# Designs tried in a protein design chat: VH-VL binders against Small ribosomal subunit protein uS7c (rps7). Part 15

Target 1, 178 residues: Small ribosomal subunit protein uS7c (rps7), of Euglena longa (Euglenophycean alga) (Astasia longa) (p14760)
Amino acid sequence: MSTRKLQKRKILPNDSIYNSLLVSQTINKILSKGKKNIARYIFYKSMQNIEKIKNENPLDIFKKAVDNATPSIELRTQKRKKGQISKISIKTKLERRNKIALKFIINSAKKRSEKNIIQKLQGEILDAYNNTGAAVQKKEEIEKSKSPVNNNKKFISKNKKSKNKKQKKRLKRKKNIY
Key: E = the ipSAE of ESMFold2; O = the ipSAE of OpenDDE; V2 = 0.75 times the mean of E and O plus 0.25 times the DockQ between their complexes.

## First folded at step 7 (VH-VL; framework fv_benmelstobart)

Design v1 (from u1 with light chain D28G; at its last look DockQ between E and O 0.39; V2 from the best seeds 0.61)
Fold by OpenDDE, look of step 7:
Structure v1 (fold): chain C 178 residues (1-178), chain A 120 residues (1-120), chain B 107 residues (1-107)
Amino acid sequence: as target 1 above (178 residues)
Amino acid sequence: QITLKESGPTLVKPTQTLTLTCTVSGFSLSSYYVHWIRQPPGKALEWLGVIYYSGSTDYNAAFMSRLTITKDNSKNQVVLTMNNMDPVDTATYYCARDYYDFRGYGMDVWGQGTLVTVSS
Amino acid sequence: DIQMTQSPSSLSASVGDRVTITCKASQGISNYVAWYQQKPGKAPKLLIYAASSLQSGVPDRFSGSGYGTDFTFTISSLQPEDIATYFCQQYDNLPYTFGQGTKLEIK
């Protein structure tokens, strides 16, 4: 029985500029390849730009954006007997849901068309603030999936079609080798 | 000055709906969560629900079927609606603000509360 | 739901005494605990947040400690104005839950 050592959850300190845990968490989500200074720069510059645009406290704007992108539920994949995968909706703690929102915002920002990452992040935050943008759409998609019975059949059918297409492609490739 | 004030009926008949309004001053509802808490006479505090910046809500499961919280940021008002009131729901009802930053900081400012009695 | 078991339910102490109240959570909640003071006929007042952080404007005779499941609230030197009921609260997970309260009286 592997005694999973309860890893003492390191409490992440608040950021030094806004004194915010949210900001610290966000910077960590932006973090790539251990370059924390770059992540900080990206975030703080985005916030500065937002402040100039809105003429309001950028932290409040960002908090609202995160809130708008925060789903009410979390979707978890449950492996059922015989290889069936079902998605179940679970109500998780708010902190967890907020982390999901941050993930949505950051990932959506990266996919935007603006020229640089600062503008992308700024744009996504502002859109989320206005209850628009890809992050909020992702939230809405999750919340719509709460409808029990009928959507599970569609997901199984798409996966079967995808597997069948992959198998057909594999079989076609094997036939062309002979 | 930062204030919250609960207003509404102080007497409700059984099976009727309670509507309470929390009017806030000195701060913006866009920057704070607002919780509703009740306390039966001589008993402990009970958390009812919360309304977030976006207007989304979470409720205590014990009240989810009966409780609705809404707000109007422009009016600085949060409204609690609770259906099918019972004498057991007799309590002082409080609204309280919470500055949330990925985690709560406690409810730092409370209304004075309003005693709601459910009686025939 | 997370249960907060508060003890004692009532306490009588003399002016100048050190008073200690404890709260035990049914599961680990890090430091997401607040302490409130409620005087008769009044709303609760936040004294401590994040288990050990003193709320602005609160006298330094009030303190809190703890992490995980066991939390302690302390009044270093009890004053007459401290007569009240004290409550612990967790805000780690919804629903937020409160302790049963400790009624503090002066001998």
Scores: ipSAE 0.661, ipTM 0.835, lowest interface PAE 0.9, mean pLDDT 89
Fold by ESMFold2, look of step 7:
Structure v1 (fold): chain C 178 residues (1-178), chain A 120 residues (1-120), chain B 107 residues (1-107)
Amino acid sequence: as target 1 above (178 residues)
Amino acid sequence: QITLKESGPTLVKPTQTLTLTCTVSGFSLSSYYVHWIRQPPGKALEWLGVIYYSGSTDYNAAFMSRLTITKDNSKNQVVLTMNNMDPVDTATYYCARDYYDFRGYGMDVWGQGTLVTVSS
Amino acid sequence: DIQMTQSPSSLSASVGDRVTITCKASQGISNYVAWYQQKPGKAPKLLIYAASSLQSGVPDRFSGSGYGTDFTFTISSLQPEDIATYFCQQYDNLPYTFGQGTKLEIK
C-alpha cells in the first residue's frame, strides 16, 4: 500500500571462477566489507575441498545445500498499533529466502569447531547438502514458527491440515492403481 | 540436445486426478529448476509451481490444495499431479527448465506441451 | 499477485517495421522480466531475460529495456518469421505471472 520510489540498484557481477551470482552473494556475506580477497580464498578453497571429498560438481553441491537451508517462510518484525512489536510470517521472493539460507550457512560455519574457517565452511556446506547441520536446523526452526496464535489461525490450520490429508490419501490411492 | 517432454493422458473426467510426467534429456535435474505452466485455450499462461534442487517445491496458491510436484533425478523425470480436475482446467500443460542461480534467468527451454481436456 | 499488463493486445505491421510492445507491472519488480515468443501450436521461446539481456541464439533485432514497473520489448526490423504472440513474464515474486500476450501479424 505504501508509496515507494523504485530504485535501480547496482548489479553484483558473477564470480570469476564459477560464473555464479550465488557464489558472489555468498562471498560478500563471509566477511566484512573490504576483505573480499580473503573471503574469495575461503570460499573457493572450501569448494575445492568439497569437490575432492564428493567427486561431484561443487557448484551443484552448494546449490542443493542452499536449497536445503532455504526456508519457505520468513519471520519479520512488525510494529503493531500502540508501539507493540510482534513477528509475522511472510512468504518472500526466492532471492530473499536464499539470502536467509546463506546467512544460516555462514553463521553456523563460524560456530563450528574445525581448525580453520575453510574447514568450518566446507563442513557446514556438506552438512546442509546432506540436509543436516546447524544451518538446516535453523531453517527448520523458522518453518515451525507461526504468526501469533489465535482461534481463527488454529481453525484455518486445522482445515488446511485436514484437506491436505484427504488430498494426500487420494493421491496415494491413485498412485497405487497405476 | 536439450529436451523436455510432457506425457500422460489427454482426456480426464471431472473429479479425476491428472498425472503428467516431464521427461528431461541433455541436462541434469541437479543443475536446473523445473517449472510447470499451463495455457488454457486462447488464454494467458498460468504458472503452477516449481521443484527445486533439494526436491522441495513452491506452488501457486490458487492450485496449492490440488497440486503436487515430485521428481526423480535418476530417472530424469518430474511429475505433476493435480487432483479434482474440472472443465476449467482444460489447458496445454508445459514443463520448462530454469537455470536458477540466486535468481532466475528465464525459462530457456520448454517442453512441446500436452493438451489435457477435462470433459465428461 | 503481481499483474503484468501488456499493450497493445494485437498489432499488425509490415516487414522492416520497428515493433514496440510494452508491459507494466502492478508493483516494482526491478529488472526481473522475461520476454517470450510463442508461435501457433508451439511452446514459448525465451528471447529476453533480466529485462534487457538477449538469450543465446536469439537474433539481435530483438531487444528489451526497463526497470521497476515499465518495460519495453522491441523488434528493430520485423521479419516474416516473427509472426507470433509475444508476452512478458515477471519472476521477481511467486507466483510468477505472465502478460496476456500481444498477437503480432504481418500486413
Scores: ipSAE 0.697, ipTM 0.854, lowest interface PAE 0.9, mean pLDDT 85
ESMFold2 (binder alone), look of step 7: mean pLDDT 91; pTM 0.936

Design v2 (from u1 with light chain Y91R; at its last look DockQ between E and O 0.04; V2 from the best seeds 0.00; counts 0 for: pae E 14.5 > 2, placed apart)
Fold by OpenDDE, look of step 7:
Structure v2 (fold): chain C 178 residues (1-178), chain A 120 residues (1-120), chain B 107 residues (1-107)
Amino acid sequence: as target 1 above (178 residues)
Amino acid sequence: QITLKESGPTLVKPTQTLTLTCTVSGFSLSSYYVHWIRQPPGKALEWLGVIYYSGSTDYNAAFMSRLTITKDNSKNQVVLTMNNMDPVDTATYYCARDYYDFRGYGMDVWGQGTLVTVSS
Amino acid sequence: DIQMTQSPSSLSASVGDRVTITCKASQDISNYVAWYQQKPGKAPKLLIYAASSLQSGVPDRFSGSGYGTDFTFTISSLQPEDIATYFCQQRDNLPYTFGQGTKLEIK
């Protein structure tokens, strides 16, 4: 029985400008190809623009935007016997749900039509702040799903195998790069 | 000054519905979560539920079927409604604000609390 | 739900003494712990957040430590005004849960 080493939770530090964990997580989500400075620049410039537009604390605006995009449940795909795939709704930690919201915001921003990524991100954040935009729509779609809410205890065990395989593949890829 | 104040009936009959209002001052409900917590006399604190910026809520599962939390940001009010009250629900009820940043910084300001007695 | 087991339930100490209260979580909750002080007839007051961060305006004689499952709250030098019940709280997952409390008295 492979004693799955409980991965120690890594605490992500707050960002240096806003002293916010949310900001740090967002920057990490924006991060592409290890270019953290670019991710920081994108986020902070977007925030500066938002501040100028709203004449309010941009962090508060962003927090509200994230909250508006945060689903009350998470949809997970369950593979049933005979190849049937069903979606189940589960109640997850608020932190997890917030991370999902961030994913919605960032992914939706990337799909916007504005000229550059800063404007795209700014636009999506402001729309989400106003309870509009593609990120909020995604939230609403999840919440409208009539999938039965299953208690987390039974589903955590089955998806552990898939996450371990992806993590092993990621670790193998990292070992091959060095 | 930052304040929260609970108001409502202090006596409720069994099976009746409790409605409490938390009125806030000195801050915006759009920038803070508000929790409801209760404490039976001489006992530990019990978390009831939370209302977020958007007005969405989470509840303690033990109370989910009979608890509702709503708010009006423009009125600076959060309202707790609890149905089918029982003598076991006798407690001091608190509202408290929480500055949330993915993990929150704690409930930094509390109302004074209001004692609600459930008795025939 | 995450259980927070707090100990001791009651404590009596002298002015100037070092006081230690412990809280054990039923699972790993990282540093998502807060400590509150509740004086008789008053609402709880936040003293420590994130297991070890002192809340603004709180005297530095109060401190917290711990990570994972075991957490400690400490008063370095007990003062008369510190008579209260102290509570730990986990903030890792909903529902938030509190310890049973520690009633602190002065001899």
Scores: ipSAE 0.668, ipTM 0.842, lowest interface PAE 1.1, mean pLDDT 89
Fold by ESMFold2, look of step 7:
Structure v2 (fold): chain C 178 residues (1-178), chain A 120 residues (1-120), chain B 107 residues (1-107)
Amino acid sequence: as target 1 above (178 residues)
Amino acid sequence: QITLKESGPTLVKPTQTLTLTCTVSGFSLSSYYVHWIRQPPGKALEWLGVIYYSGSTDYNAAFMSRLTITKDNSKNQVVLTMNNMDPVDTATYYCARDYYDFRGYGMDVWGQGTLVTVSS
Amino acid sequence: DIQMTQSPSSLSASVGDRVTITCKASQDISNYVAWYQQKPGKAPKLLIYAASSLQSGVPDRFSGSGYGTDFTFTISSLQPEDIATYFCQQRDNLPYTFGQGTKLEIK
């Protein structure tokens, strides 16, 4: 709150190594405020280790890992603004969804059994890249919470659900010979 | 202006390897996904695969054994290679751009397509 | 693979009519649906993404709705230039399958 009062919300600069906003956002989420140099070290070391293991651009691996851990439920919120979503609006929504996936990856990494946080983070990123691991499992749990039974309770308005039930009962009485 | 254009042979013989090149302009292959899609005459569109901004790929499992997609960002080219062509592979082949990191979008710019006929 | 079943396969309508096309997914795909227009001999054109979001430069007469498995595409007032085949595509999981298409004709 104090930072918000003293300064208009500042655009987060891209990181200096990969020139990526996603990387900057990730580093900010790894540790509490004031520990940014430690968070940079953890993230960049994990990325260097991933590059050595996969022999590929580690930023690309990380982006796919984040995409795999991103739940679809974020786009449910955009449904209310039909015909008004632009590319800019979609980018803003995508950034919010990526933040959820970043939380899953970082929190899941912290719970891993490897020797240190660097090994934990690289392991979780590699698992998510392969569409497995705890972060992806958390995404899948969110996806399952919108099953047809649960979605009926969440998404059907009281009026529409009530009318549908009454309509089915009236139709049964008129058509059925039971 | 954003464009994609497919180029390559229009006639191949059964068992031969098809190579198609998608040349892009007006956007960076480092920032967008490129898909390959085909459409047999009079039939539905069939998704073949995607190459991500990273160079990583995903393929339709039905074609995975004989399909390779590669790219060269500096040459603005994405290349489709499909081995062991058969007459049933006769189709118009398209490349299309997609916004990176966003499954909820769509393929917003397509190439004009190139018809590939597979016959003896 | 997630199947996308479009209905109807063909449709005739008059200029000014409201046109509705439906697409049903074999699994819950949230709102990860795109709709495309394809005119004869041309590449598809993106009209709708995320089930209901209008692509830039697409006329307001086009709209979409749905969530989960049942999706609807609507042209509020059919124009002569809207003669085309329309496809839905699911984008939730690989392979990103298309519906079989709906051929729209002017009576």
Scores: ipSAE 0.000, ipTM 0.470, lowest interface PAE 14.5, mean pLDDT 78
ESMFold2 (binder alone), look of step 7: mean pLDDT 92; pTM 0.938

Design v3 (from u1 with light chain Y91W; at its last look DockQ between E and O 0.28; V2 from the best seeds 0.53)
Fold by ESMFold2, look of step 7:
Structure v3 (fold): chain C 178 residues (1-178), chain A 120 residues (1-120), chain B 107 residues (1-107)
Amino acid sequence: as target 1 above (178 residues)
Amino acid sequence: QITLKESGPTLVKPTQTLTLTCTVSGFSLSSYYVHWIRQPPGKALEWLGVIYYSGSTDYNAAFMSRLTITKDNSKNQVVLTMNNMDPVDTATYYCARDYYDFRGYGMDVWGQGTLVTVSS
Amino acid sequence: DIQMTQSPSSLSASVGDRVTITCKASQDISNYVAWYQQKPGKAPKLLIYAASSLQSGVPDRFSGSGYGTDFTFTISSLQPEDIATYFCQQWDNLPYTFGQGTKLEIK
């Protein structure tokens, strides 16, 4: 009897490179069924590129990216009579909130303008690691309807953008001296 | 050698703010979640909250209004701050690590704990 | 919040006895339960995770079983060093919650 519940919730084996369930879950979500080898190549190459760019452990970078994209609130879908879907807020299960983050990262990566899917995925992961990008924006949108603290986070992001403009302006002036 | 050690005051007066520091060694705060748990004398363990890889947190709703957990990865420190202490908050306070990789594997290493007494 | 109801609250047994402790969750938590041993004056030590997985370095006389709401922790042959309080913990939903404990003594 209890084995039926365990079989229904089968656990993916850890991936072979990072020995990580998170990585296995991510690879499983990248492409449609039957294209595991291509999905593995895409993810592992993205991670290798990230390591070259950051000179840090790419699994740690990815874990932080996932945390940044993980909403505090789980939105559950409820089926209605006419097939219309409504959502309710549930803040209880970290694993399910993490699944939402993975979907945000992968779907946002696919919408990026980079040349190929490897560059798209690495770019989205790096943005999420830095607490920016479309996946994190989607997480922040969910949190605004249920938390008064969201306004403070938007103010901090605005200040970051203005500081980046000032730094670029100063760099250009330094080059003019010589 | 993997260790966590709680440090801070052992006696706090009512209404004061408690600050405890968990100093970790032998592992990276970028690779493990850290939880704070307390145990009132003769009572069950109570989970207070967790700090994630990103520095984001989740708190037990019973303590959320007066509880803050922060960390500094470069200093190997996780800090618990609890405002407006009351004698009922007298407990041994633990920090513990949790290897989280889409699922938890239990809190496998705990600090030895520090008893905090809240009394006039 | 998920309540973990642990029984018995205390237990006396002889060396060599089989000891069984139960824990009941207030809702289905699949296999998301851990078991800890806490000796007097010491921090808890993880023995079992995911209901039945033995933590590295833990003697194989300790075991766990269960799924859903009913969980069992067993010491197959009690040793003198097993005197402790034992706790279950659910980690399916936040906040994490613990059983009230079972104090185990040797007769």
Scores: ipSAE 0.608, ipTM 0.817, lowest interface PAE 1.2, mean pLDDT 84
Fold by OpenDDE, look of step 7:
Structure v3 (fold): chain C 178 residues (1-178), chain A 120 residues (1-120), chain B 107 residues (1-107)
Amino acid sequence: as target 1 above (178 residues)
Amino acid sequence: QITLKESGPTLVKPTQTLTLTCTVSGFSLSSYYVHWIRQPPGKALEWLGVIYYSGSTDYNAAFMSRLTITKDNSKNQVVLTMNNMDPVDTATYYCARDYYDFRGYGMDVWGQGTLVTVSS
Amino acid sequence: DIQMTQSPSSLSASVGDRVTITCKASQDISNYVAWYQQKPGKAPKLLIYAASSLQSGVPDRFSGSGYGTDFTFTISSLQPEDIATYFCQQWDNLPYTFGQGTKLEIK
């Protein structure tokens, strides 16, 4: 029985400017191709712009935006024995739901029509702050899905095997590059 | 000064509904979560629920069927409603603020609490 | 639900003593632990957050440590004003849960 080494939860440190875990997590979500400095620049410039526009603490604005985009439930796909795919509603911890909200905000921002990524992100954050925009719409779509909240069944998503395989492949690829 | 104050009936009959109001001062409800906690006499603290910036809520599953938390940011008020009260629900009820940043920083300011007795 | 098992339930110590309270979580909760002080007839007061971070305005004689399942709260030198019940709390998952409390008295 392979004692799955409980992967120690890596504690992500707060960012250095706002002293915020939220900011650190957001920067990591913006991160593309390992270019962390660019991700930081994008986020901080967006925040600066928001501050100028609203004349308020941009972190507070961003926190409210994230909250507005945070779904109350998570939808998971359950494969039933007869090949039927059903969506089930699961109540997950707030941290997980907030991460989903961040994903919504960042992905929605990328799809906006503004000229550059800073303006896109700024725009999406402000819309979310106002309880509008594509990120909030995604939240609402999830919440409208009347799927019965199955609180009890630890659906051990078998998909842990596939993510572990992808992670193992990624780790093997990184080992072969150094 | 930052304050929270619980107000409402101190005596409730069995099967009746409890309504408590938490009035806040010195901060905005749009910037803090507010939790409700209760403590039976001589017992441990019990978390009841939380209301977020947007007005969305999470509840302790043990109370979900009979507990509702709402707020009015403009009035600086959070309201707890609990149905079908029982003598076992006799406790000091607290509201407390939480500055949340993707993780709980703890409830840093509490109301004084209000003792609610359920008795016929 | 995550259970927080706090020990001891009661403790008596002398002024100047080092006091230690422990809290064990039923599962790994990383550093999502807070410690509160509750004086008789008063609301709880936050002392420690994130397992080891001292709340602003709290004396440095109070400290917290731990990660995962085992957490410790310490008063380095007990003062008369420290007579209270102390509680641990987990913030890892809903519902948030508290320990049973430790009543601290001075001999």
Scores: ipSAE 0.617, ipTM 0.825, lowest interface PAE 1.0, mean pLDDT 89
ESMFold2 (binder alone), look of step 7: mean pLDDT 91; pTM 0.937

Design v4 (from u1 with heavy chain G104S; at its last look DockQ between E and O 0.33; V2 from the best seeds 0.00; counts 0 for: pae E 8.5 > 2)
Fold by OpenDDE, look of step 7:
Structure v4 (fold): chain C 178 residues (1-178), chain A 120 residues (1-120), chain B 107 residues (1-107)
Amino acid sequence: as target 1 above (178 residues)
Amino acid sequence: QITLKESGPTLVKPTQTLTLTCTVSGFSLSSYYVHWIRQPPGKALEWLGVIYYSGSTDYNAAFMSRLTITKDNSKNQVVLTMNNMDPVDTATYYCARDYYDFRSYGMDVWGQGTLVTVSS
Amino acid sequence: DIQMTQSPSSLSASVGDRVTITCKASQDISNYVAWYQQKPGKAPKLLIYAASSLQSGVPDRFSGSGYGTDFTFTISSLQPEDIATYFCQQYDNLPYTFGQGTKLEIK
């Protein structure tokens, strides 16, 4: 029985400018094609612009924006035996829900019409701060979904298998690139 | 100085509704989560619920049906409402702040607490 | 819910002694543990967060360690003012849960 070494959760360090884990997570979410410096630049410039516009601490603004976009539940797709796909509502950890919010903010920002990614991100953050914008709408859509809240106990087992498969695929892809 | 202070009735009759107010000073409710915790006399602490920046809330499932937490950032107040009180709900009730940055850093400042007795 | 099993329930030690309290979580909670001190008739005071980080203004005789399921709180040299009940808390998942507490007395 292969004792699956519990992979120690890598703790992401806080960012160096704001000393914030949220900022670090956000930068990682913005990250494309491994260009971390560009992701940092995009985020920090957006924050600087927000600070100038609001004349407030941009981190506080961003925290509120993330909070406004954070759903109270997570929707998961459950495959039933007869090929029926049902959506179930699951109460997940706040951290997980925050990650979902970040995903909403970043993805919504990318779809905005502003000229550059900095302005797009800035715009989406400010809208979310004001409890508006596409990210917040996505949150509301999730929360309006009347899907029965299935008790967390049964779904924990299947998600472990899926995460392991994705991680194995990612590891295999990394091994094939080197 | 950073302070939280619980206020409200100290005596509640069975089946009545408890309303407690947490008044904060020295910090903004827009920058901190606020938790409600209770402690029966001589017993362990019990987490009741939390209110976030946006005013969204999470509750302990044991109290979800009868507990409501709201806030007014402009008034620096968080309000706890608990319905259908029972003698078993006799406890010291605390509000506490939590600095949240994608994760909790513990409840770093507490109110002094208010003892609420449920008795006929 | 995540259960926090704290041990011992009570402890008596002498001034200058090393005191150790343990808390065991029912599941892996990484380092999302806080330790509180509660003096009689007072509110809890945060001493340690993130299992091992000392809260600002707290004396360095207090420390915490652990990761996963097993956590330890330590007072390196017990002082008279340390008479209190100590609680562990997990904040990995909602609802937050506390240990049963350890009442610490001086001999």
Scores: ipSAE 0.673, ipTM 0.837, lowest interface PAE 0.8, mean pLDDT 90
Fold by ESMFold2, look of step 7:
Structure v4 (fold): chain C 178 residues (1-178), chain A 120 residues (1-120), chain B 107 residues (1-107)
Amino acid sequence: as target 1 above (178 residues)
Amino acid sequence: QITLKESGPTLVKPTQTLTLTCTVSGFSLSSYYVHWIRQPPGKALEWLGVIYYSGSTDYNAAFMSRLTITKDNSKNQVVLTMNNMDPVDTATYYCARDYYDFRSYGMDVWGQGTLVTVSS
Amino acid sequence: DIQMTQSPSSLSASVGDRVTITCKASQDISNYVAWYQQKPGKAPKLLIYAASSLQSGVPDRFSGSGYGTDFTFTISSLQPEDIATYFCQQYDNLPYTFGQGTKLEIK
């Protein structure tokens, strides 16, 4: 038979509380494999705390936070083969845009100074909702890339941008979230 | 019942500004994206732009210089403004909702559309 | 912009026939394809999303398949009320783009 075969695709089910794929994807990014129940607890408690603080639908708050942290342009680091590193801007697919925003929110939350990961995550979500915080700052750094991006002779390695003074970030990360 | 309804002028002169209002009911603008799409007579659909949960927008580059989309969540309204109209902009204009939750389900509900004619 | 090339541009078929319409994307769009039915003077109606998922309230004679760049829309047994123009649409990235349409007639 010469018929093209249908490719089988696995889809991530929506979460059980908000019926949201975004929530399911967020839970999957919080912890390594095999710890999904702990990741659910962390996320749902963060959302519950946000609801108590804001007296608003926490899913709507989270969606706005993700939008605010979503870049329209993605930068990718070239591998160091042949001893060179460069970054180029690319236009972001809609799905990849939101996955990048989730990465920014979760990684930025882990670096916060609050006493546990639930409070760290809720704080980062609330900051991103207000269009502030480290996740939004990371998004803004991406959007400051030059345009047009087809002139590679004008791109400079990351270490040659040191004349633009940048605020240093503290690295505050704790293990043992359980 | 979920509905979207486009309203505004049906006749516009060249160079004038078009303003269309999409009034929604049965869902919250804080939970859905709203798109504007047009269809010139006898031609394919053209996507114009989208307004997100936050009020941020993306526009089709072909229209970006002339196009503004805004919303008021409390009034359940999304407003399209298009400057410097030309006879080639004659089309039926639609608003449509989109539940983007990484697994976009297409534009599942459309307004009835409003025909806008641009002529002297 | 992602170009969606749809074929055929028109099609005549008998009631009860199996009807097949194809779309090809100019780049890999995974399964982010929707299929719409549009009757004269009406807005498009969503039939299929995610290449193969049937929208609620749509009869099961409508189906879709495909992944990557090649997509197929099928009506398993054509009914008289299925006379319409059918469009594919990609929603992998902005701007959303649509196929040119297939006008389906009963012969």
Scores: ipSAE 0.024, ipTM 0.588, lowest interface PAE 8.5, mean pLDDT 79
ESMFold2 (binder alone), look of step 7: mean pLDDT 91; pTM 0.930

